# Designs tried in a protein design chat: VH-VL binders against PDZ domain-containing protein 8 (Pdzd8). Part 43

Target 1, 198 residues: PDZ domain-containing protein 8 (Pdzd8), of Drosophila melanogaster (Fruit fly) (q9vyr9r83to280)
Amino acid sequence: HQESLRRASALVSLNFVMQFLFHEFKNSNRVRKWFYRKLSIELDELISKTTTGKLLDKLTIKELELGDQFPDVKSLSVHNVELDKDEQRIENLDLLLDINYVGNFTTSIDADMVLGKKGSITLRVKQLSGMARLQFTRKPYTHWSISFLGDPELILDIESKYQGRQMQSNITNLISNQIRKAVRRKHTLPNYKLRYKP
Below, E stands for the ipSAE of ESMFold2; O stands for the ipSAE of OpenDDE; V2 stands for 0.75 times the mean of E and O plus 0.25 times the DockQ between their complexes.

## First folded at step 18 (VH-VL; framework fv_rosmantuzumab)

Design i3 (from f2 with heavy chain E65K; at its last look DockQ between E and O 0.76; V2 from the best seeds 0.76)
Fold by ESMFold2, look of step 18:
Structure i3 (fold): chain C 198 residues (1-198), chain A 122 residues (1-122), chain B 111 residues (1-111)
Amino acid sequence: as target 1 above (198 residues)
Amino acid sequence: QVQLVQSGAEVKKPGASVKVSCKASGYTFTSYVIHWVRQAPGQGLEWIGYIIPIWGYPNYNQKFKNRVTMTRDTSTSTAYMELSRLRSEDTAVYYCARGSYTSSGYEYFDYWGQGTTLTVSS
Amino acid sequence: DIQMTQSPSSLSASVGDRVTITCKASQSVRFSGDSYMNWYQQKPGKAPKLLIYDASNLQSGVPSRFSGSGSGTDFTLTISPVQAEDFATYYCQQSYDDPYTFGAGTKLELK
């Protein structure tokens, strides 16, 4: 009982600090540039790697809003740790985090499509929840990676236009289907990692 | 009332091509996906791919990628599937089906054409 | 590719019976509250007809004697009570990832 109360208190403190830092720095140029770069990489992959990307000449990020909250960490544990005893260094570190995000990350993207057609999408992430694996490794080079285990909850609001007109709901739902398919291919398969350098 | 009406039966020789049509009525053609599925005699169902009529761009099962072409004509609300370099193994009934989506992005095939029988024989 | 294994391949029943058909996916087809499993009925010489989508949702116009259940990898179609018009072949289908795949079918036959 007393140990569980101490762990709960530490977790509340962690969440408070992360929310505080998020609100202090979410509009900083460096933080916004990082998110813009990350989203741009995913858009470039869409254009070069998918059938849907063959319809697109250019994607332009019009708006990028980080939202109202940092993800809430509901539990945190060490899954695995490996030490390099000769160098007194962590060689591998696996963390398991149960996260809940309801911060309404929002982006608006304009598409220049083939044959001079125009489209736009506004995407809002209403919920992203699940067990995440955060892995630090030193080999082949020092980096962090993140992946989701099992079946995360992902709730999206999507608005879409084609040729200046609001698309029919079934086409907007098709776009939602494609986005969710892309997410589960990159982020929920066993051993898939999203890599970051510290 | 939603309806998908396909072209009639075809008999072809190996090496030829076939083009099957699927005419949609009773709904806005450009608001839904058209899938193509085939069924060899006495066998189960095999997915060939789909076309998104509003954009005219297809997605193919890799098994067929170099032999299949899917197109559409939005003015006649008609989807087409062309299969080239035919083999006897392509003998099957070919169906078109409409892809519909729930608000969460779940896809299901709610309406099917009557099927087009293709026979490939020497 | 996701493999769909149906059991049994054929099944004999009388009118009034309760029938259960199973389908197993080679990997989970669940994502964010949806189980990407559909069930179809096909009578000889006819196109498939959608019965169940998202594992358990009954398509409009389908009789309530059809029901679906399951999540992840293991799915069940239940017909209770079986009627004369239900003798047909039933297919499961995943729409989780490309290529979409179907089970081999279960033929429901009159005893």
Scores: ipSAE 0.651, ipTM 0.873, lowest interface PAE 1.0, mean pLDDT 85
Fold by OpenDDE, look of step 18:
Formats: C-alpha cells, structure tokens, sequence
Structure i3 (fold): chain C 198 residues (1-198), chain A 122 residues (1-122), chain B 111 residues (1-111)
C-alpha cells in the first residue's frame, strides 16, 4: 500500500511537471514547428495513402492550437527492458502508459485538391485515451515510438468545407471515420511509426 | 424517398468491360458515399469499393487488382462502376449502396440499389 | 482482411420461435465505443436490407422483433418472435476496416 501510494505520488508529480512544461513551451517556435512538421506528415499520409485515387495535392496547416492540457498519464509501468550484454546499458525499453487527453488540440487545414478544388478542415480532439506503448530502442538504430496497444477512445469535432461551402454532417463524419481507420492502421500495435531518428 | 436505381442487366464476353450505373435520388448525392457490392450466384456478398461523390475519390478492394474504376456525375447524381478484363468469375449481381455515417464516424449501408446482373460467358 | 464467420449456415424455425444467429470477427471490430458490425436481411432476388447497425441499433422501419447484441469479436442477431416474412438469408458485415467484409450468410428456413 505504501509502495502504491509512492507510485501514485510519483505519477502525480510527473503529470504536474509535464503540464507545467507543456504550458511553458507549447507556444514556442521550436515546439510548434516540430508539431507542424509531424502533423503535416501524418495528415498527408492519413488521407492520401488509404485510398486508390489521389485526392490532395497539398495540405497547408493554417492554424495550430496545441490545446490547454497535456495528456494525463494515469499509469506508467515498465513492460520490457533489455540491456546490452557488453556495456550493460539499456538497449531497449518498453513502457506502458495509460493516457487520457482532453486538451482540445485544434488544427485548421487548407487542402489543395485535385482539379483545382479547394477544401478546408478544422479538427479538434475532444478526447484521446487508451493504453500506449512507448518504446526506446537502439536497434537497429536509436529511435523511439509510441503506439496504442488497442483501439483508443477517440472523439473528434470536425468542421469541413468544400469549395467554400460547409459540407453536410455525413461527409464530416466520413472524415472522422477515415481518421479512425488511420489510427488503427498506423498507430495501433502491431503497427507504429518511428517518432525519432538520429 | 431515398432511391438508388441501377442500370439493366449486362452480358459480356471474357476480356470485355462493363460499366454499371447507379442513379441516386431523394437525398443530397454529394453528402453520402456510394459503395459497390457484388454477389455471385448462390454466394455471399463481396465488397468492391466505394466512391466519395463530392470529391470523386474512390477506394477499391485490392482484390480486383486495378480492374475496377468508380466514377460519378454529380450533375445527374449518378455513380458508375466499371469493371474491366472480365472473367467468368465476375458473373454476379452488382449492387450499389449508400454509405451513411453516425456522428462518431461509424458507417453502415442504409439504402441499396436493386442490383445489376452481369453474366460473363464465352 | 477481417474474416466474418457466421453460424449456423442455415437453420429451420417455426413462426413464433426465437432464433439467434451468431457472427464472429477474426479480430475486434470495436473502436471508441462503436462496434463496427451491421446486419442485413436478403430475400431471394432482392437487395440486402439493413436491419441493425453498430451491433445493436435498430434501423428505422425495422420491426422490434429484430435485435442485435455483442461486442469485440462476437455478435448475435436475434429474431423473436419469427414471422413468416422473416425467412430469408442474413448477413453480418464489418465496417471496421477496408476491405469491408461480410459473413457467409445464414439462411433461415421455415420448418
């Protein structure tokens, strides 16, 4: 019980630190640029690679609001740790995180579509929660990744326009479905994307 | 009243192509996805793909190995499915269906065309 | 691809009976509270008709004697009491991921 309390205390402390850092740096140029690049890649892949035809020529992020909260870590545990036989340094580290995000991340994206058509999407993440694996590894090269163990809880608020006109809810909901499919295909184990490469 | 009306029966020889039409009415054509599903005689249902009419953006079942082309005409609220390099195994009833979504993004097929019978025979 | 396994392939029943058809997905089709499982009814020479969506939601206009349940990988369609017009083939379908796939069907016949 005492150990449990200590763990809880440590976790609470971690969350506070992360929240503090998030609020301190979320509007920094470095953080925003990094997020911008990552998001751009993800969104492009999300829409263009899941279908047979080409829909988008270019995506431009017009607005980026990182939200008002950092994801809460409800639990953290070591799933696997491997040490180098010779140096006794960590070669692989798998952490399991139960995360809950309700920070209202919002982005507005303009899309140059095929045939000169124009579209725009405003996406707000109302909720993202689930168990995730955070992996740090040196094999085959030093990198890290994060992926959900199973399908996360994902609630999105989406607004979409096509050729300057608000699209009907059914199409907006279609976009939500496509996002969910992408999360399942790319961000849920056994699937994952490398988040850092040296 | 929502309706999907498909083109008439087709008889084709192996190697030929067929283009089936699906005319939608009773709703905003560009607000819903059109799926295509086929059913061989005495067999189950096989999903072929879909098209998003507002964008003209298709997604195909890879099983068809680039033999299928889905298009739409928004001015006539009509979706088209073309299947090329026909073989005997393509003999089936082909259905178009409207894809509807819940607010969460869940998809279901709520309205179907009456079907188009394709017979591929030498 | 996600395989959908229906059971039984066929069954006989009388009017007034309770019938249960099962569908098993090769993997979970649940995401964020939604179960991406739909049920369709098909009569000979006719197009499929949507009965149930999201595992348990009755489509508008469908009689209340039809009901769906289940989550994850295991789903059931229940017809109670069976009516004369219910003798048909029933299909489960997942809309969880491309390609969408259907079960092989369950033919409900009059005993």
Amino acid sequence: as target 1 above (198 residues)
Amino acid sequence: QVQLVQSGAEVKKPGASVKVSCKASGYTFTSYVIHWVRQAPGQGLEWIGYIIPIWGYPNYNQKFKNRVTMTRDTSTSTAYMELSRLRSEDTAVYYCARGSYTSSGYEYFDYWGQGTTLTVSS
Amino acid sequence: DIQMTQSPSSLSASVGDRVTITCKASQSVRFSGDSYMNWYQQKPGKAPKLLIYDASNLQSGVPSRFSGSGSGTDFTLTISPVQAEDFATYYCQQSYDDPYTFGAGTKLELK
Scores: ipSAE 0.868, ipTM 0.945, lowest interface PAE 0.5, mean pLDDT 93
ESMFold2 (binder alone), look of step 18: mean pLDDT 92; pTM 0.945

Design i4 (from f2 with light chain S28R; at its last look DockQ between E and O 0.62; V2 from the best seeds 0.00; counts 0 for: germline match VL .471 < .500, pae O 6.5 > 2)
Fold by OpenDDE, look of step 18:
Structure i4 (fold): chain C 198 residues (1-198), chain A 122 residues (1-122), chain B 111 residues (1-111)
Amino acid sequence: as target 1 above (198 residues)
Amino acid sequence: QVQLVQSGAEVKKPGASVKVSCKASGYTFTSYVIHWVRQAPGQGLEWIGYIIPIWGYPNYNQKFENRVTMTRDTSTSTAYMELSRLRSEDTAVYYCARGSYTSSGYEYFDYWGQGTTLTVSS
Amino acid sequence: DIQMTQSPSSLSASVGDRVTITCKASQRVRFSGDSYMNWYQQKPGKAPKLLIYDASNLQSGVPSRFSGSGSGTDFTLTISPVQAEDFATYYCQQSYDDPYTFGAGTKLELK
């Protein structure tokens, strides 16, 4: 085992480093707050821009568990690199990643609905896997993004309640499908929305 | 047995509105989605949208988003589709259908209403 | 929107024949494990009837002579052997993404 580890590829080494760092920092206030903010933004968008939002007064994240594992990078390659003509500085970098996540990210959300109704959903990501493009670019401004090239494999465990009652499997499956659609719309090329400063 | 019974035929003039009902029975109304699909004479099927009865949550085909309103009454297990600003092109048979989901999360329409004929003419 | 190309638009067959109808989605999906295609039968003046859901699952009460297969973008409905009551119009429908869309239909006629 030790000998096998010594012969590990650079990619394997990277994964080990990422896993180590993930476990060290996943419960840190800084990391959790970052995820919380991102998720909150997503929820706010849901309320303000979607038909579903018309029935929602407020969404509250009750629980956030970042899971047991960092996404595993099965492969990494350079898809495109563009240099500045004058300075030979990287203007754009596209990396292709084969990602496999089985870390059981879990979040629980309470919904204050119209007419004083209450709903809740617990979402666990059992698996998320697919080819993704990680982009670093200076055009039109410096930012990075990550998006799937195609629809990723997504397995979800969902529990949902309405007015304290457990919803049947058909409803949870509907919710699952809606989440899948959202992933396609927001996180799958060419339609992606994730843009952050490096 | 599962049944979806729709309201009767409608004749409307352009610019008017129509509200079609779909009464469900034989199953738990709030556990399944109700979809609406229309079919123009001699044409194929066109999906209009759906409503989640337990929430009263509708989702519309963008083609109809500004003209269609889907509602439900859980006490009577009845779904409603209202289409406004009617035009001749809205002449069609309108169906409600129960949406069921597999474990994979994809939906299918396992039971259909008998259809409601809408005729829009001046 | 996902466009469904259904073929053929019409076909003639005799009782006892094997008939195949195909439906192709314009958008590629992630993997074969997820099936999103449904098949419906419609007779004149009647509502559509579900035959196959999730590409290959036979709806309860539907005869076993109906079968579905496919994944990704290519799906197939097979009727074998065709019976007299099977002459109707058949539609594929995708539930991969909204708006849900149907194929243009295949009219199966008696030869």
Scores: ipSAE 0.016, ipTM 0.646, lowest interface PAE 6.5, mean pLDDT 88
Fold by ESMFold2, look of step 18:
Structure i4 (fold): chain C 198 residues (1-198), chain A 122 residues (1-122), chain B 111 residues (1-111)
Amino acid sequence: as target 1 above (198 residues)
Amino acid sequence: QVQLVQSGAEVKKPGASVKVSCKASGYTFTSYVIHWVRQAPGQGLEWIGYIIPIWGYPNYNQKFENRVTMTRDTSTSTAYMELSRLRSEDTAVYYCARGSYTSSGYEYFDYWGQGTTLTVSS
Amino acid sequence: DIQMTQSPSSLSASVGDRVTITCKASQRVRFSGDSYMNWYQQKPGKAPKLLIYDASNLQSGVPSRFSGSGSGTDFTLTISPVQAEDFATYYCQQSYDDPYTFGAGTKLELK
């Protein structure tokens, strides 16, 4: 019982430090360029791996706002640690985090389509909550990945336009369906998109 | 009020192709998805894929990916499904269905066409 | 692919009876408050008709004697009381991930 109270206090301290660091660095050019680069890579991958690429000339990120809060960590545990004894360093590290995010991350993406057609979406993440698995691996190369386990909550605000006019709600809801489906697909396989950066 | 009216029955030989039409009325065609589902005689239902009419973007069940083509004509509010290299096991009733979404993005098929019977035999 | 196991394959009932049909998915089909399970009715020679979406939501125009329940992997469709117009085949369907899949069906016959 007394140990559980000490663990809760440590989590409060961790959350305070993370929120402090977030607010100190969220508007730095380096942090914003990092997020912009990562989102751009994910968008390019989606275009390259789908038949939708036949309809698109390019995607442009017009807005990227990191929001006003860092995710709150409700619990943290080490799931797995593997060491390379020869090099005395971590080869694999798995963390389980119960997170609650309400920071309002916002991005706006413009699409230049074939025949001069134009589309855009604005996406705001109102809530993302659930048990996440954060994995560090060195093989085949050093990287971090994050994926959700079980049944996360994902609440999105989406606005969408085609040829300058707001799309009807059913099409905007279709876009929400596709985003939520992409998130669901990561539940059964590791997501290796987030990588370690020095 | 909402209606999906499909083209008539087809009889084809193995190796041929078939193109089924699905004409929509009573709603804004480009605001909803069109799915295709088939049912072999005395069997259950099998999903083939869908098309998003506003962009003409299809998504296929991997089982049919190399033989199916889905298109649409927004001026006539008509979706099409073409199945090539027909085999006897493609004998089935082919349905189109409208895909609707809740505000959370949940999809369901609320209206169906009457079905198009395809018979593939020598 | 997500497999849908539906039982029973056939069922006889009298008008006024309470009937339950079950459907089990080979994996969980729940995400962010939605249970991705739909139920359809199909009469001979007719297209399927949506009864229930998101496990428990009654489609507009469907009588309240139809109800759905369940979450995760195990789902039920209940008809109470059964009416003469209800004998048909009933299918469950998941819309959680591609390809969408259907149960094998349950044929409800008038006893």
Scores: ipSAE 0.673, ipTM 0.883, lowest interface PAE 0.9, mean pLDDT 85
ESMFold2 (binder alone), look of step 18: mean pLDDT 91; pTM 0.941

Design i5 (from f2 with heavy chain W55F; at its last look DockQ between E and O 0.81; V2 from the best seeds 0.77)
Fold by ESMFold2, look of step 18:
Structure i5 (fold): chain C 198 residues (1-198), chain A 122 residues (1-122), chain B 111 residues (1-111)
Amino acid sequence: as target 1 above (198 residues)
Amino acid sequence: QVQLVQSGAEVKKPGASVKVSCKASGYTFTSYVIHWVRQAPGQGLEWIGYIIPIFGYPNYNQKFENRVTMTRDTSTSTAYMELSRLRSEDTAVYYCARGSYTSSGYEYFDYWGQGTTLTVSS
Amino acid sequence: DIQMTQSPSSLSASVGDRVTITCKASQSVRFSGDSYMNWYQQKPGKAPKLLIYDASNLQSGVPSRFSGSGSGTDFTLTISPVQAEDFATYYCQQSYDDPYTFGAGTKLELK
């Protein structure tokens, strides 16, 4: 009982600190450039690794807005810990987090497509909630990865254009379908999405 | 009213190719997806893939990827599916179906063509 | 690939009966409040007709005697009361991940 109350108090403190740091630094040039760089890496991977990427010549990030809030952590537990010899360093760390994000992250991406066609998407993440697995490992190289377990809640607001014209709502809804499919496919893949540390 | 009208029955020999058409009417062709599904005699349904007419982008079931080509002609509101290197087990009825999406992005097939019978025999 | 197991493969019923058909997916097909399960009716020589989408939503023009339920992996289609025009084959289908897959079908026959 007393351990459960201490964990709850620590989570409240963690969320407060994270929200404070987010609001303090969200508009700094360093933080914005870091996110821009990370999103650019993910877009380059899309072009190089997917069949959809074969239709795309160039992706340009027009807008990147980090939104109003940092994700709220509702629960946190250690799933797995492996230490190096003499317990000097963590070799592997596996965390389970129950997160709730309603911060309205927004990005606008222009696509130059094959045959000179042009498209654009404005994406707003209104809600992303669920149990996430956050993994740290040093082998074969030091990195973090994140994936969702079970059935996350994902609510998107999407606008799309093709050849300068607003796409009909059914096509915009198709894009939503593809984004949701990509998210759930990462849940079922054997490997987690890898992110490089700065 | 929404309607999908497919081309007529085909009889082919093994090793040949077939191209089935699906002409759409009663809606804006480039605003919806066209799926292709087949049904062997006395058997269930098998998904072949889809095409997004506005982009001309196809996505195939891996089982068929080396033998199927999906195209469309937006000026005639017609989708096409071509299956090559035919085998006797390709004997089936081939359907086109329209893919519709809810506002949350959920897909369902609301209208189907009448089917095109393909017979592959020596 | 996600396998869809329908049960039973066939069944006999009289007009007025209550019939249930089950469909089990080899993995969960639920995501963000949607259950990616559709039900179709097919009469001999005819194209499939959509009855239920998103596990429980009745397609426009489908009689209210049809209903769907379930989430995750276990789904049911219920017909109550069965009418003469309901004797057909019924298929479940997942649209969760490629390739989309169908159940093997359930033939509903007049007793």
Scores: ipSAE 0.652, ipTM 0.863, lowest interface PAE 1.1, mean pLDDT 85
Fold by OpenDDE, look of step 18:
Structure i5 (fold): chain C 198 residues (1-198), chain A 122 residues (1-122), chain B 111 residues (1-111)
Amino acid sequence: as target 1 above (198 residues)
Amino acid sequence: QVQLVQSGAEVKKPGASVKVSCKASGYTFTSYVIHWVRQAPGQGLEWIGYIIPIFGYPNYNQKFENRVTMTRDTSTSTAYMELSRLRSEDTAVYYCARGSYTSSGYEYFDYWGQGTTLTVSS
Amino acid sequence: DIQMTQSPSSLSASVGDRVTITCKASQSVRFSGDSYMNWYQQKPGKAPKLLIYDASNLQSGVPSRFSGSGSGTDFTLTISPVQAEDFATYYCQQSYDDPYTFGAGTKLELK
């Protein structure tokens, strides 16, 4: 019971630290640029590797708001630890995180579509919650990844325009469905693509 | 009243192509997806793919990806499905259906065409 | 692909009976509170008709004697009481991921 309380206290402390740091640095050029680059990479991958990409020629991030809050970590545990053959260092580390995000991350994206058509999407993440695996590994190269163990709770607020006109709600909702599919295919185990070098 | 009206029955030989039309009315054509589903005689339903009319963007079942082409004419609110290199196994009733979405992005087929019978025989 | 297994393949019932059809998905079709399972009714020579969407939502115009339940991988369609016009084939369908897939169908016949 004391250990559980200590763990809880540690977790609370972690969350406070993360929230503090988030608010201090979210508007920094370094953090924004980093996020911009990461998002851009994801968008490029979407265009190049997915069926949906065939509709899109280019995606451009017009606005990026990192939101009001950092994701809350409800729980954190070690799922797996592997040491190297010499047992001198960690070869693989899997952490399980129960996360809850309600920070209203918002991004606006312009889309150059096929046949010279233009679209735009404003996406706000109202809620993203679920169990995620954070992995640090040296195999085959040093990288980290984060993926949901199962389908997360995802609530989106989406605005969409096509050729300068507001699209009907049903089409906007279609976009939401496509985003959900993408999350399932790219960010949910066993399929995950978020691999970054430290 | 929402209606999807499909073209008439087709009889084709193996190796030929067929183009089925689906004319939508009673709603904004460009606001909904059109799906295509087929049903072989005495068999179940098989999803072929869909097209997003506003974009003209199709997504196909991989099973048909090399043989199916979905298009639309927004001026006439008509969707088209063309299936090439026909085989006897393609004999079926082909349906178009409207894809509707909830605010969360959940999709269901709320309206269907009457179906188009395709018979492929030598 | 997600496989949809319906049970039974056929069912005999009388008017006034309660019948239950089950559909099992090969994987969970739940996402963010939505269950991507739909039920359709098809009569001979006619196109399918939507009965239930999101596992439990009754489509407008569909009689209240139809109901859907379930989550994750296991879903059920219930008809109670069965009416004469309800003898048809019923299909479950997942809209969780491409390609969309249907169950093999359940034929409800008059006893």
Scores: ipSAE 0.849, ipTM 0.935, lowest interface PAE 0.6, mean pLDDT 93
ESMFold2 (binder alone), look of step 18: mean pLDDT 92; pTM 0.945

Design i6 (from f2 with light chain S35N; at its last look DockQ between E and O 0.67; V2 from the best seeds 0.00; counts 0 for: germline match VL .471 < .500)
Fold by OpenDDE, look of step 18:
Structure i6 (fold): chain C 198 residues (1-198), chain A 122 residues (1-122), chain B 111 residues (1-111)
Amino acid sequence: as target 1 above (198 residues)
Amino acid sequence: QVQLVQSGAEVKKPGASVKVSCKASGYTFTSYVIHWVRQAPGQGLEWIGYIIPIWGYPNYNQKFENRVTMTRDTSTSTAYMELSRLRSEDTAVYYCARGSYTSSGYEYFDYWGQGTTLTVSS
Amino acid sequence: DIQMTQSPSSLSASVGDRVTITCKASQSVRFSGDNYMNWYQQKPGKAPKLLIYDASNLQSGVPSRFSGSGSGTDFTLTISPVQAEDFATYYCQQSYDDPYTFGAGTKLELK
């Protein structure tokens, strides 16, 4: 029970530190640029690979609001640790995190679509929560990844325009559906995306 | 009321192509997805793909990806499915269906066309 | 692809009976509180008709004697009491991921 309390205390401390750092640096140029690049890649892949053919020629992130909260870590545990045979250094580390995000991450994206058409989307993440695996590994090269163990809770608020006109709710909801599919395909185990520079 | 009216029965020879139409009415055509599903005689239902009319953007079942083309005409609220290199196994009733979404992004097929019978025979 | 397994393939019932059809998905079709499972009714020579969406939501205009339940991988369609017009083939369908797939169908016949 004391260990449980200590763990809880450590976790609370971690969350506070992360929240502090998030608020301190979320508006920094370095952090924003990093997010911009990562988001751009994800969005491009999200749309281009979910359907047959090409819909988008270019995506431009017009607005990026990282939100008002960092994801809360509800639990953290070591799932697997592998050490190097010779140096006894960590070769692989798998962490399990129960995360809950309600920070209202928001982004506005302009889309240059085929045939010279124009679209725009405003996306707000109202909730993202679930159990995730955070992996640090040196095999076959040094990288990290994060992926949900199962389908997460995902609630999105989406606004969309096509050719300057507000799209009806059914199409907006279609976009939500496509995003959910992408999360399942790319960010839910056994699927994951490798990240460099851990 | 929402209606999907499909083109008439087709008889084709192997190797030929067929283009089935699905005319939508009673709702905003560009606000819903059109799916295509076929059913071989005495068999179950097989999903072929869908098109998003507002964008003209299709998504195909890989099984048909090299043979199927889905298009739409927004001015006439009509979706089209073309299947090429027909074979006997393509003999089936082909349905168009409207894809509707809940606020969470859940999809279901709430309205269906009456079906188009395709017979592929030498 | 997600396989949908319906059971039974056929069953006989009388008017007034309670009938249950099951559908099992090869993997969970649940996401963020939604169960991507739909049920359709098809009569001979007719197009499928939506009965239930999101596992348990009754489509508008569908009689209340139809009900759906289940979550994750296991789902059921219940008809109670069965009426004369209910003898048809029923299909489950997942809209969780493409390609969307249907069960093989359950034919409900008059005893």
Scores: ipSAE 0.870, ipTM 0.946, lowest interface PAE 0.5, mean pLDDT 93
Fold by ESMFold2, look of step 18:
Structure i6 (fold): chain C 198 residues (1-198), chain A 122 residues (1-122), chain B 111 residues (1-111)
Amino acid sequence: as target 1 above (198 residues)
Amino acid sequence: QVQLVQSGAEVKKPGASVKVSCKASGYTFTSYVIHWVRQAPGQGLEWIGYIIPIWGYPNYNQKFENRVTMTRDTSTSTAYMELSRLRSEDTAVYYCARGSYTSSGYEYFDYWGQGTTLTVSS
Amino acid sequence: DIQMTQSPSSLSASVGDRVTITCKASQSVRFSGDNYMNWYQQKPGKAPKLLIYDASNLQSGVPSRFSGSGSGTDFTLTISPVQAEDFATYYCQQSYDDPYTFGAGTKLELK
């Protein structure tokens, strides 16, 4: 119908703009530094806060490639808005996005393991799709977060090595299973609160 | 050709320990996970946990975590499950099973051992 | 823990019949196009044998008279036509999250 066609055209325009901006800025030092810092925080937390991290001495990001596409937004709506009456500003803003990502984000991580053992993982995100909640909030302090609701589609391409040899495919697939299980247990992406420091 | 051969039946008293073995053949032992599952008489199946033989990394069902130890010997392609502080309700058949993964990371148990009967009495 | 409820607990059939067994999970076991549901056959005195993985994929060496369907929380194992060697107990199992859990079983008996 006419209303749905006009909204669809606006979303198509938004997607073109976001893809244009992504391609203009994806190799920016600021953007790459931000992603490197985010990933480094997650890796440091893995080492210090998990039992499996105790098998690891050091994780080093060897490669970080943002890929060739920004996520495509299939729908966008405001889910919730809460206002701070005293300052007449938004306290919380929840957006619901239906996204489809096929941009091939890639990272390679070298692991120095206990007893001098070496491992590495190269992970490429071939598809990440689903309903996401993007929240901007001032509680308990100013930050933003993103999480997937329900059953996202997640397709990974993983290569893994142990002691310099490519691991057998079943072990690499086990690693994929563990990553997907971690995603299932969480509805949120990493906290982006450090975005306000630099 | 894939085969998992388990150790023989055990009879134990309450408070004792048992160690069940599972010898793998017909495949590369360190490339697959070994799960342990038990079945009490006339009952269904209960998952105990798994071990990843290449690293010796176990993951236990929380119900058993304080009483179970899973180990392996890669030189003999053998996985072990030890259950301590046995109780009469631990009487069951204990199975090992091989964990396989699809390319998407989906896990399934494709081969099983013949089972080891444990009786805890007296 | 994810609870798996099988129906019926037992049933009787003749050779040549079509049989359906259902399994319901207490929460969805679907993720990224996979349904984390397996089906096993167990004959008296023997270990379980994998029939179906990922809800509908037939394991190698399993006869095509076995089929699986369903998604999310509701799953079905179908045997058609039933053969003499199919009288056994059938279990569903989720591998979605730890601890992995099994249904209570469905015993298929000769009429």
Scores: ipSAE 0.645, ipTM 0.869, lowest interface PAE 1.1, mean pLDDT 84
ESMFold2 (binder alone), look of step 18: mean pLDDT 92; pTM 0.944

